# VH-VL binders against q9zst9: the designs that were tried, part 2

Target 1, 202 residues: q9zst9
Amino acid sequence: ATLTPNHVAKSLAGTSVYTVSNSDNEFVLMSDAEGAKSIGLLCFRQEDAEAFLAQVRSRKKEFRGGAKVVPITLDQVYMLKVEGIAFRFLPDPVQIKNALELRAANRGSFDGVPVFQSDLLVVKKKNKRYCPVYFSKEDLEYELSKVSRSSKGVGVSQHIMVGSFEDVLKKMELSEKSSGWEDLVFIPPGKKHSQHMQEVIA

## First folded at step 2 (VH-VL)

Design t19 (framework fv_teclistamab)
Fold by ESMFold2-Fast, scan of step 2:
Parts: C-alpha cells; structure tokens; sequence
Structure t19 (fold): chain C 202 residues (1-202), chain A 122 residues (1-122), chain B 108 residues (1-108)
C-alpha cells in the first residue's frame, strides 16, 4: 500500500510557515499565472509574508480593516492540500543560494523549496529507520560536524543531497509503504536535531 | 526475472540523431523507487553515464551531454528511449540501458541490458 | 567535475587476494558501488553502498570506503574473476553519476 495522508502529515509536524489572513481568519488568496485559480501564498520567512501583506493593503482598500500575518504548520497545510486547497511556497532566499551552490555553477535557478539530506545522519532504532530532511543547509552541516569531528567538516558538502520539497512530497505520495520514502522526517528550520528526533523516536 | 533489452539502428551517420529504445520485461517501469538510465562504453574505454528518467518524466542528464540528450518514457509500452543529436565518431560505443535506485537512497545500477553497439560512420 | 581514479591493471595468482582501489576527494563521505564486467558482457554489481553484497555474489567480494580511498577486495581469486572492475558514485553537486576508469584484473 501507498503512504496515507496522515503518515505524510506526521512527517511534517513542527515546521511553521507564514500566510496572510483577513479579519475573518480566512486566507488571502492570489490568482495563479493564468488568472483562473485562487492559490494561497506560504512564506518560509515571516518578513516575506509581512511584505506581501503590505502589497495587499496598498492594492485592495477592503483589506485595510484587519488583514494580518498568521503562522501555520506544514502538517496543517498538507491536510488542507489533501482537501483540494492549492498553495504556493515562497522559499527562504538563503536556502535557494545554498541549493544553487550545491547544484554546480551551470544551474541558473532552483524551482521549489530546497531540502537537504545526508545518509550519514540516517538513524536506525528499534528496527525502524529514520531519515531526517532539512529545510536549512546550515542545520544539516551542524549535525554533520558532530559525526565527522575527525575531519572537522572537510568535504561534508560533498555528501549533502539537495532536492525540492514539492518533488519529495509527490514521491512520498506515490510510493509504496516499504519503499523507504516512509522513513523521511522533516526537520524544522532552527530546531536542534536531537529535540525533534526525540519526538519522532519516542 | 526483470530483463532490459536495447533496440535500434546499429549504424548512424555523422550529424544525425542516434535513437535507441529499452524494453523492460518481468517488472513495471512505473515504480516509485527506480530510475531508468543509459550508460555507454566506447570500444576499449570505460563506462560513461548519459542520463536517467523517472516514470513521471523527470530526468537527470550528464552535464557534458545535456545539450544533445533527450530521454523519454512510455509507461503503456513499458519502454524508455534515448535520443542523442548531432552525433560524431566520438559517439561510437556500446549503449546499455539499466535500472538504478533513487539517488537519495543508494543510486546503484542493479539490472543492465546486454548492450547494443552503435557505430557512427558514413 | 568529480573524478574517480583507479589503477589500470592488477595481477594476482589463483587463490591470492586482489585489492582494487578507487581514489576520490573525500570519497569516504559518498556511497561507492562496484561493478564487474567480464569480456564482452554487461556490467554486474558486486558490491554496493560501500560494503553490501547483492544476492548471489560470493562472500569473497568485500568493500571498504574511508577518507580518500575506497577498496574492492577479492579473496581466494579464481580464473572466472578476470574482468574489468569499475567503481561508481553519485556526485550530488552536479546530479551526476561518476565512474572510475576501470581496473583490469588478470589472474595469472
């Protein structure tokens, strides 16, 4: 069997993103490129959501009454997506820069939200496997520095794999339960590995 | 047993497009854990990876060949294909199709076709 | 681009141990796979993920990977082990599979 939506959502618990809501606590939606559909904007940085709020207020007089930036967790976002609500992510520009540096100089752009992984950090406990996936390359490098202390971080970037969050989620959705994709656990930006993994492993 | 078999012309003229197809039997190409790839070997030389495709159509291409390579998949026929444009004598090689695991997990090639020699000559 | 270096040839007597090296900058941080290619045949994976063996590959084949060198070790070498051996890694910086130049194993 394929992975359930509940299993995918559980892997995303604890990561906050930021959106804009109106005074009725409804998402402020934007038109897609074709102008045919409404999509919600989710920012990985609070400051990007605040910039979007400022643009909404300047262009739509009706939103001056009480629109605000609101945090929402990725597991909640995923369940809303399962119900048919479309979202567009605005990634952290620092992580875009990190992804481009890892993907060689000939790549001009990165599509999607960068995520980072290393098989050196895979945890196997009580006959279960856990594969952490990081939204922050710096967080992953910090954990790798603990594993490769003798090399003092020399060449650790050569062991880091980069992918798009949207592509990883799609592969998880399409995968069989025994595929290995069920082992992924997304690590919130700025959260220590040990703190998050205690919640998953316990 | 999973089997892969290459097919296509064994002779291609310089400047034309080399086209090969790999037929997969004994297993489905629509598998979430696997990519399907092409590797070549010029006579007396080593192995060179050309590119790989996932059943969704997403691809990885060797940067040195990317401008000339297109790989496509036909899940209804359980096949995937290679097109290499603007060929020269340097493209003369045995061409293998092969399956590999998702690079995020392991990435090794576990099943290979027998290989087909393609000669670029006029 | 990332480069893997192998010796072009290694010679051993039957029953002895062959060691084939694969050199790469910080290769110990990567997963190394090894392929055996007998003359006129397609490659066959003999060791994957540094040290794991596929079903059907005898225990005489083993691997290790640390620092800047990965090694394929073949114990109690038999005439049937004559082949070219290739190491291979995934280079995540360019999304590129890299093969070594190959090592021809000759059993005297």
Amino acid sequence: as target 1 above (202 residues)
Amino acid sequence: QLQLQESGPGLVKPSETLSLTCTVSGGSISSSNYYWGWIRQPPGKGLEWIGSIYYSGSTYYNPSLKSRVTISVDTSKNQFSLKLSSVTAADTAVYYCARHYEPWFSGYFDYWGQGTLVTVSS
Amino acid sequence: SYVLTQPPSVSVAPGQTARITCGGNNIGSKSVHWYQQPPGQAPVVVVYDDSDRPSGIPERFSGSNSGNTATLTISRVEAGDEAVYYCQVWDSSSDHYVFGGGTKLTVL
Scores: ipSAE 0.018, ipTM 0.562, lowest interface PAE 6.6, mean pLDDT 83

Design t20 (framework fv_teclistamab)
Fold by ESMFold2-Fast, scan of step 2:
Formats: structure tokens, sequence, C-alpha cells
Structure t20 (fold): chain C 202 residues (1-202), chain A 122 residues (1-122), chain B 108 residues (1-108)
């Protein structure tokens, strides 16, 4: 059977993204281009959400008094998505640059939110295997530098795989138990895997 | 304060590649929910959308031009560029670059460059 | 492919109201944007999201969008309003920016 929504949500716990709420503490949702569906904008950088708020305030008089940037965690976002709410993610541009460099696509495109993994980094706790997935390439590089003490600087980037968060999430949803996809855990930007794993596994 | 300016050769020979660059000032090409677009206008005719690109390099192209068009972004220079291959006299037009702000699930062109005339002639 | 239809020209006397239409199948379900292009100049957005105005655009400019027709309305028309006006939508079905053919407004 495929992984449950609660299992997928658990793998996303602890990662904050940023959106805009109105004075009534409701999400500021956008209509899609067909006008038929509401879409929420979720920024991986707080400053991008603040820039969006400034644009909304400059154009919509009613938002000047009470609208604000608020954090929401990806596990909460995922459960809202399961209920039928659509979201558009705005990734960190630094991580887009990192993904394009790994794909050697200097003038190409990267579709979605970049995430980074390494076959050299697997965590075991309580007889279970966990495979961390990073939203920040720099965080993964830091962890790999500790694992590869004897070979510092030797081919570390050769062991970093890049993918889109949306594709990884979809594959988790479609996978059966014991496929290995149930082992994934997403690491929030700026956190060490050891710190985060203590919070979500225990 | 957001300003866009087109630059590139004003004359291109038939069968060659038309190449233009748009320089963005007064704002960052990578810091907002923007697409960056190219629109052209043949002399005496209407506006025709060529394509758009976002900060991640994700593109949308006019299907009638898709086989000949490449749009790229250079965030370090705050620029985006257009290449149109295998040009003919039908590609003679004023070429505009424009910012395309996302608002309420829709995009419109809020700031335009002054436009640059590109003539395809031997 | 989605098509927007505009009349090629509209003529009005100074001080009168000009109405420029933009026809499209179920256009009322889309957001319509309007651009003013004075002779020899780059286009300028005058109405976006059916009825909103950018800062600096006078209140004489307004828009509506319902059913199969969107309309740009210019009240108390001035000689300086002479321009070609284009409507535009984003067609999400084809991920395509669509422009109307343009309407030349002449102030007699």
Amino acid sequence: as target 1 above (202 residues)
Amino acid sequence: QLQLQESGPGLVKPSETLSLTCTVSGGSISSSSYYWGWIRQPPGKGLEWIGSIDYSGSTYYNPSLKSRVTISVDTSKNQFSLKLSSVTAADTAVYYCASQEYLWGDYYFDYWGQGTLVTVSS
Amino acid sequence: SYVLTQPPSVSVAPGQTARITCGGNNIGTKSVHWYQQPPGQAPVVVVYDDSDRPSGIPERFSGSNSGNTATLTISRVEAGDEAVYYCQVWDSSSDHVVFGGGTKLTVL
C-alpha cells in the first residue's frame, strides 16, 4: 500500500515557510489564471514574503493596516494540500543557483523547489534507517565534510544528488512500504540533521 | 524605480540568430514573484508575445516561435536575454522587454523597456 | 488557440466617453489587462485585473469583464488619450499570453 498522508507529513515536520495573512489572520490567497481555484503563495525566504506583502499593500488599500508575514510549517501545508488547497512555492534563489550548478545548466531551468541528498549520508536510530533530504546544499556539504574526514575536499560534490521537492513528494505518495521512500526526512534550512532527527524521530 | 532597457544589434542577416539583452535596474531579477518577458511588434502591426522566464530559468514560449526561441536569465548581471534563430524578413519588429508581475494568480506587464528596432536584411 | 477580438478603431469627441471592447470565449472567467500605446512609444498598463488602476493612471480609466466581453471605459476623453489600446489575458490552458489586435482611439 502507498504511504499515508500522516507519514508524509511527519517527514516534513519542522520546516517553516512564509506566507501573508490579512488582519483577520486568514491566508491571502490568489486566484489561479482561470479564476476557478485559490492558490496560496509560500516563500522559503522570509524576505520574499515581506516583498510580496509590500506589493500587496501598495496595490490593495485594505492590506496597509493589518496584513503581516506569518510562518507555517510544511507538514501543515501538506495536510492542507491533501484537503484540496493548491500552493505555489517560491524557492530560495541561492538554492536554485546551486541546483543549476550541479545539473551543469548555466542557462537552463530548474522546475520546483531544490532538494539535495547524498548516498554517503544515512542515519540509523532505533533499528530504523533514515535518509535526510536537505533544502540547503550548504547544510549537506557541512555534514559531508564531517563524514569524509580522511578525504576532505575529494569529490564531495560527486556524491550530492539534486531533485525537486515536488517530484520527491509525489514519489513518496506513490511508493509502497519497504521501497526506501518511507526512509526520507526533510531537514530545515540552517539545522543539522542530528538536531532535527532528535526532534522528529523520538 | 524599476527600469528595463533592451540592447543588441539593430541589423541581423537572414538565416542568422537575433540576440538581445534586457538590463533590469531598480529591482532584483531574482527577489520577487516576477516573470520577465519579450514582446515584439512588426511595423504597423499589433503586439506579439514571444516568451517569458522566471528567476529559476523556467520558461513559457509562444508555440508559433518555440522551435526558434531561447530565453535565458543571468541573475549575477541582473539581465535576461532573447535568442531567435533562423531569422527572416518576417522577424523585423520593435522588440520590447517587460516585467510580468504575479498578482492574484495572473500576470500582466507592469514595466516595459523603450523597445529596440531589429531589421532583418541582407 | 485562444483569441481576443477588438474593434480596429473607435472615434469620440473630446469630453465624451469611449468604450473599447475585448471579446473572448468565457473571458469573464479570466483576468483582463489593458495597455495604452501612444504613437511611437512603448505600451503602458492603464488597467489590470479587469478593473484596477496602476498609480498615476487617472480615474477616467475603468474596466469591466463579464461573460464573453471585457470593456475599457475612458470618460471625459482628452486629445492626449489618442493611442492604440490592447487587451491581454493569460490563457492557463496553453500557458500563453494572448493580446487583442488593438483598437485605435481617435479624438476628433
Scores: ipSAE 0.000, ipTM 0.422, lowest interface PAE 21.5, mean pLDDT 80

Design u01 (framework fv_ustekinumab)
Fold by ESMFold2-Fast, scan of step 2:
Structure u01 (fold): chain C 202 residues (1-202), chain A 121 residues (1-121), chain B 107 residues (1-107)
Amino acid sequence: as target 1 above (202 residues)
Amino acid sequence: EVQLVQSGAEVKKPGESLKISCKGSGYSFTSYWLGWVRQMPGKGLDWIGIIYPGDSDTRYSPSFQGQVTMSVDKSITTAYLQWNSLKASDTAMYYCARDYEGWLDYYFDYWGQGTLVTVSS
Amino acid sequence: DIQMTQSPSSLSASVGDRVTITCRASQGISSWLAWYQQKPEKAPKSLIYAASSLQSGVPSRFSGSGSGTDFTLTISSLQPEDFATYYCQQYNSYPLTFGQGTKLEIK
């Protein structure tokens, strides 16, 4: 059997992204590239959502009064996706730069939201194994510097793997129980895995 | 524990079709990318492509795109490499190999024993 | 495509020798480099990934180093079972590419 939506959502708990709501506290949705369906825009940086709100306000007077930037957690986003709402993520450009530096010497574009993992970092709590996946490369480097034999290891980035969040999430959805994909937990930007695990995993 | 078992040697004529297999066991087959690598007689290793068995997502080397097709049958934990029309230049040993982490790594931690394909008239 | 060039193409050494094999990438690949061992008529075996990380079960006499474009595989004290061809592989960018191989023969 595949992983339940609740299991996938739990792995995403505690990570805030930013969107724009109207005066009725409803998501401000945009049309997809084909104009066929409504898509919610979710920004990993609050300032990107604020810029989006400013653009919306400049074009539509009705958003000047009550429209606002609101945080929403990725587990809530995932449950809305399960209910049929489509979303597009706007990644942190610093993390795009980090992903391109890890995978390519020359300039290009990264498709999706970068996430970072290391086989050197596995967290055990009670009798369960967890494999943290980071939205910030710098956060993972900090954690790795503490577990390496040399606490100030300059080569810790050599043990970092990069992927797209959307691809990882898709593979989790398709994987079977006991595959190892159920061990993943996403770490919010700016947090250590120990702090995050205490807050979201009992 | 982890094993990749490939189908037996094949002797074919140019123009014939062929489908060789790679059966995975001892791990979650649908959770790891699986790659194919060609080795011409007396030569080095050439990467063909990779497939993710969970959703059949594929990535091909440009030199092999359109020449071969990768596919999987999840119900029997088996991956396939297929030719519609073989050429003498396809004569080689073909290896399947498992990608280490199963997401975007693309180096291979376990390898099948290889399938020798000979194409001659 | 990123070209991987190994040096030397072949090498003869005695048991107990320190052996080094080098691999050069035509473009920067950071640390995204793996090393494989292939014995005659056998499939390749993973030795090292991420330039310097030893694969589980591989003897500690094997080590890897380097970053960017220049990489080295070292066998600190050669054993009889180390007779093989060694390949480097970059996985920084598509398509994945291998070096031409270094054949290690025991004298």
Scores: ipSAE 0.000, ipTM 0.486, lowest interface PAE 13.3, mean pLDDT 81

Design u02 (framework fv_ustekinumab)
Fold by ESMFold2-Fast, scan of step 2:
Structure u02 (fold): chain C 202 residues (1-202), chain A 120 residues (1-120), chain B 107 residues (1-107)
Amino acid sequence: as target 1 above (202 residues)
Amino acid sequence: EVQLVQSGAEVKKPGESLKISCKGSGYSFTSYWLGWVRQMPGKGLDWIGIIYPGDSDTRYSPSFQGQVTMSVDKSITTAYLQWNSLKASDTAMYYCARGYDDYEYAFDIWGQGTLVTVSS
Amino acid sequence: DIQMTQSPSSLSASVGDRVTITCRASQGISSYLAWYQQKPEKAPKSLIYAASSLQSGVPSRFSGSGSGTDFTLTISSLQPEDFATYYCQQYNSYPYTFGQGTKLEIK
């Protein structure tokens, strides 16, 4: 048996993303690339959601006045996805730049929401192990700078792995318990993993 | 409410045995380390050791190894610190404190303390 | 064993003052440093863990900084209830060790 939706959702608690709601507090949906499906847009930056709202208001009269940007947490998003609602994420452009730099990409595209991990940052407890996954490369770099290591130091970026959030979620969904994928915990931008864990697993 | 409640003050003579207690409530007792700290009158804090109630694993300070024994009774969420033979130098306030089983956290919740007086 | 040395051992200050207490480890402890406050005849209270993370319920005037061997606790605007003894503690290596304490007294 694979990891439960509830387990995956718990790993996502506490990270806010931003969407546009209409005057009835319903998601404003957009067409997918093929124009066949209704899909919700979720922005990692509030200003990106505000820009999308302004664009929608300029083109559709029914969204003037009553539509607004609202935050929603990723665990709530995931449960809505489990119920069959499709979402597209708009990542933070700074993190896209960070992902491309880490991959030394000669062509400027990254598919999906960048997430960052390090084999140097694993928390081991007597009753469990957890592996922090960061939405901000800068937050992970800060934590790595505090890891106890030799005074010579080696480049911390060499120990940062970049992946897409969407691929990580899919791998968690396909994985059995005791595979190691149950150990992941996603860290909100601007927060230390220790602060986040204290707040969500107190 | 997360709370650690310690046993009352003790007055003993050198050579006597003693067992003091620390009862946890409001949290998963077996999921956190429990530490003991000594404070001699007018002095600073001395780390004695920690015990993990889930499996009774212990880590002692070398200065206290063999002088005291840490133990737990999970059924009543209580930890114990015991001496087989007290010395006058054991006179101190003894605190228990909860520590995370996570390298980022030290002690977060403290007991009120148990005063132990050993007089010749 | 890792020795923790606090400076100063005591200081006098007035309400409203900015107070800084330092703690030095005899060897590198990364960020595994906690700060505790102890009032007379009371149990210690946890203030800061992981060198800079504030414990829940602790006023924002308290802050911690540092990594490796040198650490500081800062009280940005001293209040009457802040007069106490402050201890640092490393929890990077067994045995965990405390500093000798810094007594903060009314001027």
Scores: ipSAE 0.000, ipTM 0.432, lowest interface PAE 13.2, mean pLDDT 82

Design u05 (framework fv_ustekinumab)
Fold by ESMFold2-Fast, scan of step 2:
Structure u05 (fold): chain C 202 residues (1-202), chain A 121 residues (1-121), chain B 107 residues (1-107)
Amino acid sequence: as target 1 above (202 residues)
Amino acid sequence: EVQLVQSGAEVKKPGESLKISCKGSGYSFTSYWLGWVRQMPGKGLDWIGIIYPDDSDTRYSPSFQGQVTMSVDKSITTAYLQWNSLKASDTAMYYCARHPYDFWSGYFDYWGQGTLVTVSS
Amino acid sequence: DIQMTQSPSSLSASVGDRVTITCRASQGISSYLAWYQQKPEKAPKSLIYAASSLQSGVPSRFSGSGSGTDFTLTISSLQPEDFATYYCQQYNSYPWTFGQGTKLEIK
């Protein structure tokens, strides 16, 4: 059997993204790129959601004063996705730049939400292994500075791998227990993995 | 300096058991997966499986599941590949190689020198 | 299983040449591809991971590119020590699979 929705959701606990809600606390939906269906927009930066709200308000008077930016955690987003609600992520542009620098192309494009991982960082808590996955390259570099032989982070970038969050999530959904994908834990931006692990595993 | 040092060449008969070794040094042995790769004479590389030394968690290629057993003794930073009953088709060079923990970096960054296993009657 | 096909199976080149080796996956593997160099009677050596990331200590004349199903290894100015067999490997899906190898021979 594949990993349960609850297991995948647990790996996503604690990471906030931002969406726009109307006065009835319903998501403000947009047409997807193909124009085929309604889709919710989730921003990794609050300011991007605020920009989206301003754009919506300029076109639809009914949202003036009634609509607002609201945070939602990725585990909640994932459970809504399981129930059939479609979402599109708008990534942090700083992390897009970080991903392009790691992939040898500053003029290329990066498809999806960048996430970062290192072969030098595995966390053990009780009798379980956890592999932290970071939404912020800078947060991962901070943790690597503690375990690397260089205190100033010289050489830590050689041990950082970048992937797409959407691709990783899809692989987790398709994977069986004991594949290693059950070990992943996504680290919220701005948090140390030790702090996050204490909150999640407490 | 990362080193993986493998045991010496083996000559065996079909039906015999065999256990070959791979000793790691110069890095945190329990922090990296260790993989095994087969190369038959004149052929390419064939992935056998990987083991995580800290808890002996394994992932095998379906082609090798039940054919071989991977194990580790982390007290001596050594991994093992074992056959209960060798076949002539097991004749090959066997490499151990270190790889990063996650599946995004399932490449092998450092390799042992190889152990040649010859199975003939 | 994902099949990895390399082209060409062998090629001859001279020192100073630009050499290109390709690798095609039977299914999409994103950027989860590594390249290895194997000299006769030696263990393989890691060159490239994540399709384009150069392994520490590998000369800058080696580069990798591609995503999805089509990948390329380039040696910009071939040196005598570069004559070897080169392998690609996908690590997108279990089981991990290697290409059949490309033998680079002196002309």
Scores: ipSAE 0.000, ipTM 0.473, lowest interface PAE 13.6, mean pLDDT 80

Design u06 (framework fv_ustekinumab)
Fold by ESMFold2-Fast, scan of step 2:
Structure u06 (fold): chain C 202 residues (1-202), chain A 120 residues (1-120), chain B 107 residues (1-107)
Amino acid sequence: as target 1 above (202 residues)
Amino acid sequence: EVQLVQSGAEVKKPGESLKISCKGSGYSFTTYWLGWVRQMPGKGLDWIGIIYPGDSETRYSPSFQGQVTMSVDKSITTAYLQWNSLKASDTAMYYCARQGLYWSGEMDVWGQGTLVTVSS
Amino acid sequence: DIQMTQSPSSLSASVGDRVTITCRASQGISSWLAWYQQKPEKAPKSLIYAASSLQSGVPSRFSGSGSGTDFTLTISSLQPEDFATYYCQQYNSYPPTFGQGTKLEIK
């Protein structure tokens, strides 16, 4: 790909996810659904990582002293993926619900980590274009409320697109400069895009 | 060798502003959370908050939210703790400490401390 | 906030003694507890993390045990350099909180 791993990683800075490590600071791995691969689990909620740790400890008493829940940022996760470590994400179930509701007319299961974006939100800073991608639908709706002067006769959800984080990363990896994919920046849950972009590009 | 070096002692009057520093060396500064801890004279330890130098993300103790500001300048591997208006009750020793992503989540490396005295 | 209570608040001991300090959490914290040593006019030093894991460079006479709400720090054979104040700290729940400290004094 023409976008470097550093460029992709930079777009992911500031978002914390949670994993379980052992006493040697190695990720606790699990088998995938087919039993063919060992993969690390990354949770968007700390409580989900704590539940996984409890399950590991119930089976493996030797993990009690050194196994722990560790926060790690998505840019660090991405660089580890580049080094060959395989991960599976466990998304926030609230955001899964939001993704499925956006597909109410054609309901099915949602595969992957939901991310949300709108063609109404493009940010220009330092003569460069940025397209924010949200892990929280609620955060995007808040920003869109600033654009809309009135909620009468306007469905905010009509301007929200939902996709999978994993597919977006794959497309960024395959993209060339000037494709528009270099403009993406991922917004951590609970943060305003203006605050986040000031910290990332400052 | 992993090391945190803090700025020297400060003597201030109530209402004055102050910014103290903590310089890291011997490790990847941007990949570890950095915390601040207060110790009032003759008292125990109070956790103030942590900052991630890679993106300046902060998490404050509710007791310190709005009372102090944590910041970093990663170009010189330095973290800061700042007051806009000091009070006599801010008199204390202030420690910075490293809280790693791949370590236990406790503070494993500590600075030597900065003594802040606020009196009229 | 989770309250951390240490006992005793102070104790006197002689070199060679076995010393035990206790820490209790007001709520379950699993094994997410650290122990620190602070000598007069010095910064705290990390001794133990995850309730029982010894920090690198810390003498083997120090050990930690416990889980849930009850934790202990043990010094198997007290040395002159061990006279200090000891603190426990939970890091299971935000915000992390410290115990009030146990002052270990020479008899």
Scores: ipSAE 0.000, ipTM 0.417, lowest interface PAE 18.0, mean pLDDT 80

Design u09 (framework fv_ustekinumab)
Fold by ESMFold2-Fast, scan of step 2:
Structure u09 (fold): chain C 202 residues (1-202), chain A 122 residues (1-122), chain B 107 residues (1-107)
Amino acid sequence: as target 1 above (202 residues)
Amino acid sequence: EVQLVQSGAEVKKPGESLKISCKGSGYSFTSYWLGWVRQMPGKGLDWIGIIYPSDSDTRYSPSFQGQVTMSVDKSITTAYLQWNSLKASDTAMYYCARTEYDILTGYYFDYWGQGTLVTVSS
Amino acid sequence: DIQMTQSPSSLSASVGDRVTITCRASQGISSWLAWYQQKPEKAPKSLIYAASSLQSGVPSRFSGSGSGTDFTLTISSLQPEDFATYYCQQYNSFPLTFGQGTKLEIK
C-alpha cells in the first residue's frame, strides 16, 4: 500500500507558512478570471504575506476592513489540500537563489518551493531512520559542518541536493512502504533537526 | 485579443488643458488596473499612476500627484489622463498599460498602448 | 522611494553572444521585479515578471534571476531583433519605479 495522507502530514508538522485571512477568519482564495479555480497563497516569509495583503487590499475593497496575515502549519495545509483546496506557494527568495546556484541549468527559473537534502545527513532515533529535508540551505549547511572536517568550508554545497517540495510530496504520495520515501521529515526554517525531531516524533 | 488603443498626437501651448485617452478591448476592463507611464524625449520610463476602473480608485506617484488627473468611463472601456494647465516640461510620450490580473503576480504591466505624443511649446 | 539602478547603461555585443544586464534595488523587493524591452519608436513589451517568470510568447533565450536587491536579465544567444533598451521595474511597493534603462547595441 501507498503512504497514507496522515503519514505525509506528520512529515510536515511544525513548519509555519503565512496566508491572508478576511475579516471572517476565512482564507483569501483567488481565482483565474475565467478558469474559476480557487487558489490560496502560502508564503514562507511573513513579510511576503504582508506585501500580498497590501496588494489584495488595493485591488479588492472588501479586505480594507479587517484582513490579516495568519500563520498555518504545513501539515494543516496538506490536509486541506487532500480535501480539495488548491494552494500556490511563494518561496523564500533567498532559497530560490540557492536552488538556482545549485542547478545552474533551468534558464534562470525554479519551479516550486526549494528543498535541500544530503545523503551525508541521516538521523537515527530509537530504532527508526529519518532523512531530514530542509527548507533552508543555510540550515542544512550548518548541520553538515558538524559531520566531517572535510565537508566544512567552500566544498559543503557539493554534498547538497536540491528539489521541488511539490515534487517530493507527489513522490511520497505515490510510494509504497519500505521505498525509503517514508523516512523523509521536513525541517522548519531556522530549526535544527535534533530540536524538530524531538518535538514531532510519535 | 487584449488591446489598448491610445488617442492621437497632441500639439499644445503652455496653459492649455488636455485630456488623452486609452481604450481597452479584448478583456474584462473593470477587472484590471490601468497605469500611465511618461517617457520624456530620449529618457527612461517614469510611472505616473494606476486606476482601478470598477470604482475609480487611484494610486499616484508623488511626483505627479496634483499635476494630472486619471479617470475612466467604464461604459466605453476608456481611461483618461488630464492636465488643467500644460507646461513645456509636460512634453513627452505617454503610455497606458494594463496591470496583470493574477493578483499573485502584482503590479507589472503586461500589455501596453502604442503611446500618445504630447508636445507643449509656444 | 525604492531606487532602481541598472548596469551597464549601454553595451555593444555580437550576434550569438551571451548578454547580461543587472538591476539593483535600494532596498529589498523580494521577487517583485519585471523586465521590459523597448525597441526604437515602439512601446515597451513585457519580457519577465516575478523576477524569473517568462512572459508568454517571449523567446526562451531570455531569462531572469535574482531576489532581494540584485537581479539579472540574461540573453543566452543574442539575435539581431534583440537591439533595444531594457528596463527593470520593481512592484514591491508604491511608488512603482523603473531603472534608468540599458541600451543594447548589436556590433
Scores: ipSAE 0.000, ipTM 0.440, lowest interface PAE 19.2, mean pLDDT 81

Design u11 (framework fv_ustekinumab)
Fold by ESMFold2-Fast, scan of step 2:
Parts: C-alpha cells; sequence; structure tokens
Structure u11 (fold): chain C 202 residues (1-202), chain A 122 residues (1-122), chain B 107 residues (1-107)
C-alpha cells in the first residue's frame, strides 16, 4: 500500500507558512500563469505575505480594512490540497540563494521550495528511523557541526543534498510502504530537529 | 545475551540464486540496524549496506546497488541477503553486524555474526 | 568516497612490546572512527568507537587517539591473544569504508 494523505500530512506538522485572508476568513487567490485557475499564495516569510497584502490593498479597496496575514501549517495546507484547493509557494529568498550555491556549477535558477538533507543525519526514536528534511540550510549545518563537534563545517557542507519540496511531496505520494519515503519528517525553520521530533513523535 | 547467528556455508555454480540468513536474539530486533559486510578470501572488509528491521528501509553501498537484495522477516527476527544470479566474483565470507549509531551516540557494528562462506565455482 | 589507509600493512612484534597502528582518512571525519580486531577464521570484534572510546570488555592495554584525518591504535604491552589483523572504519559519511587492514604477526 501507498502512503496515505494523513501520513504525508503528519510529516509536515509544525511548519507555519503565511497567507492573506479577507474579512470573511477566505484566502485571497491569484490567477495562475495561464489564467485558468485561482490559486492561493503561501509565503515562507511573514514579511513576504505582508508585502502581498499591501499590494492587494493598493489595487482593491475592499481589502483595505478587513484583510490580514494569517499563519497556516503545512499539514493543513496539504489536506486542503487533497480536497482540491490549489496553492503556490513563495520560498525564502535566502534559501533560494543557498540552493543555487550548492548547484552553482549546474544551473542559474531554482524551481520550487528548497529543502536540504544529509546522509550524515538520521534520527532514531521509539524503535523507528526518521530522516529529517530541512527548510533552512543553516539549521542543517548547525546540527551537523554540533554532532561532529567541529567548528570548521567545510567538509560537513559537502554532504548536504538539495531538492525541491514539491518534488519530494510528489515522490512520497507515489511511494509504496517500506520504500524509505515514509521515514521523512520536515523540520520547521528555526527549530532544532530534537525539539521538533520530541513534539511530533510524542 | 545479544547473538547473531548466520546460516551455513554454501557452494553454488555461476547463475544460481542464493539467499543467506542472519538471526538475531537477546535484544529488540526492530530497535537496531543490521549491516552486511563482505570479505573476499585474503582481503579486507567491504561494506555492502544496512537495513532497519523496523520498517525494512535499506541503504546500499554504490558498489553493491542492484547486485544484492537485503530484507528482513520480523516474525522470526531474521535478516536476509539475496542474489538472483551468482558470479564467481561473489566468492567471499559474508558477515552481518548490529549497528546502533545514528542519534544515540552508540557504536557502529557492536555485535557480529559468525559469517557465512559462499563459494561460487563451476 | 572516503578512503581509509592503514600503516603499516603488516607488523612483526614480540609479547610485551608497545605497538602502534595508524589510520589516515582522505578527508576530515572528526572522531567518527572505529577499530576492529579480526583473528584468523573468526568474525571481527569491536575494540574502539568514536576514535578513543573503549568497547565494553576490551582490555585497557588497547587505546585509540586522533581526530580529523590521522588516527592511531596503540597496544601498550602485547599479549599472545593480540596477534590478529586490525581494521579502522569511518562512519562519518556513506558509504561506510574500512582501511585495508594491518596484520600483526609474531616476530
Amino acid sequence: as target 1 above (202 residues)
Amino acid sequence: EVQLVQSGAEVKKPGESLKISCKGSGYSFTSYWLGWVRQMPGKGLDWIGIIYPGDSYTRYSPSFQGQVTMSVDKSITTAYLQWNSLKASDTAMYYCARDSYYDSSGYPFDYWGQGTLVTVSS
Amino acid sequence: DIQMTQSPSSLSASVGDRVTITCRASQGISSWLAWYQQKPEKAPKSLIYAASSLQSGVPSRFSGSGSGTDFTLTISSLQPEDFATYYCQQYYSYPLTFGQGTKLEIK
């Protein structure tokens, strides 16, 4: 059996993203590039959502009094996606820069939300293995340097793999149980994996 | 006591299939990783891969990816290493070993099986 | 892959001698190094982990030291049962890699 939507959602618990809501608690939607669909914008940085709100308010009078930036967790976003709501992510530009630096020899652009993982970091809790996936390269580097007890960090960064969050989610959705994809857990920006794992696996 | 007991020696011809076993006892089988290590006659140790019995997650050495398959049967606390088509170059001693190092500050390969000698000749 | 090189490949010594075996990694591995002892026709036995931590039940004459790329295993006073092949192994990065081994022989 393939991984259930609830299993995928559970791996996303605890990570907040930011969207814009109107006075009726409805998401403010934008058109896709083709104009065919209305899609919700989800920002990994609160200031990016605030900039979007300011833009909307400048162009639509009805949003000036009642619209606001609202946090929503990625597990909630994923369940809404399963129900048919379309979303587009706006990644942290710092993490885009980090992803491009890791891929500097290959391409000049990065598609999707960067995520980082390392074959040097696998967590065992309650007789189960977990593979943490980070939204922040800096958070992963901190954990790796701490565990190695080295202040250099140069060799450690060579073992960081970068991928697209959207591609990882798709692969999880397509994977059978026991493929290894069920072991992934996404670590919120600014959180240590030990803190997050304690809260999620409790 | 922690013990890993491997299956007996095998003599095979090239092209034949083979499945060898490693049975764990004296500990929680699903709480530890199991690694496989090859030692060719008169040579050193060569890491094949590791498997986590709790969910059958595997990681192979690039040199062995696609050459062998690791699996487990939790109901009898047994791990397996399998070949679909043996080659003369597969002649070696094969060890299983328990691994506890990932997040617990444990040690890599703290307990070893006695080894299974696999001889592949025409 | 991280290459592990041991020196010497073989060593002859007498009971009571102090013996030192070295292991060099092709890149920094911090202290993520283990040492194993293998007697003829026997499975390897864990001796040392984290470069310097002695495994339970291993005699105190065995000690490990080093960090980064250069590591040593020392036997302070050789006993007859210590004649064996010794392997270092890094567990810093996948794939896991072993040194080629050092055979300790009777002089």
Scores: ipSAE 0.000, ipTM 0.426, lowest interface PAE 19.4, mean pLDDT 80

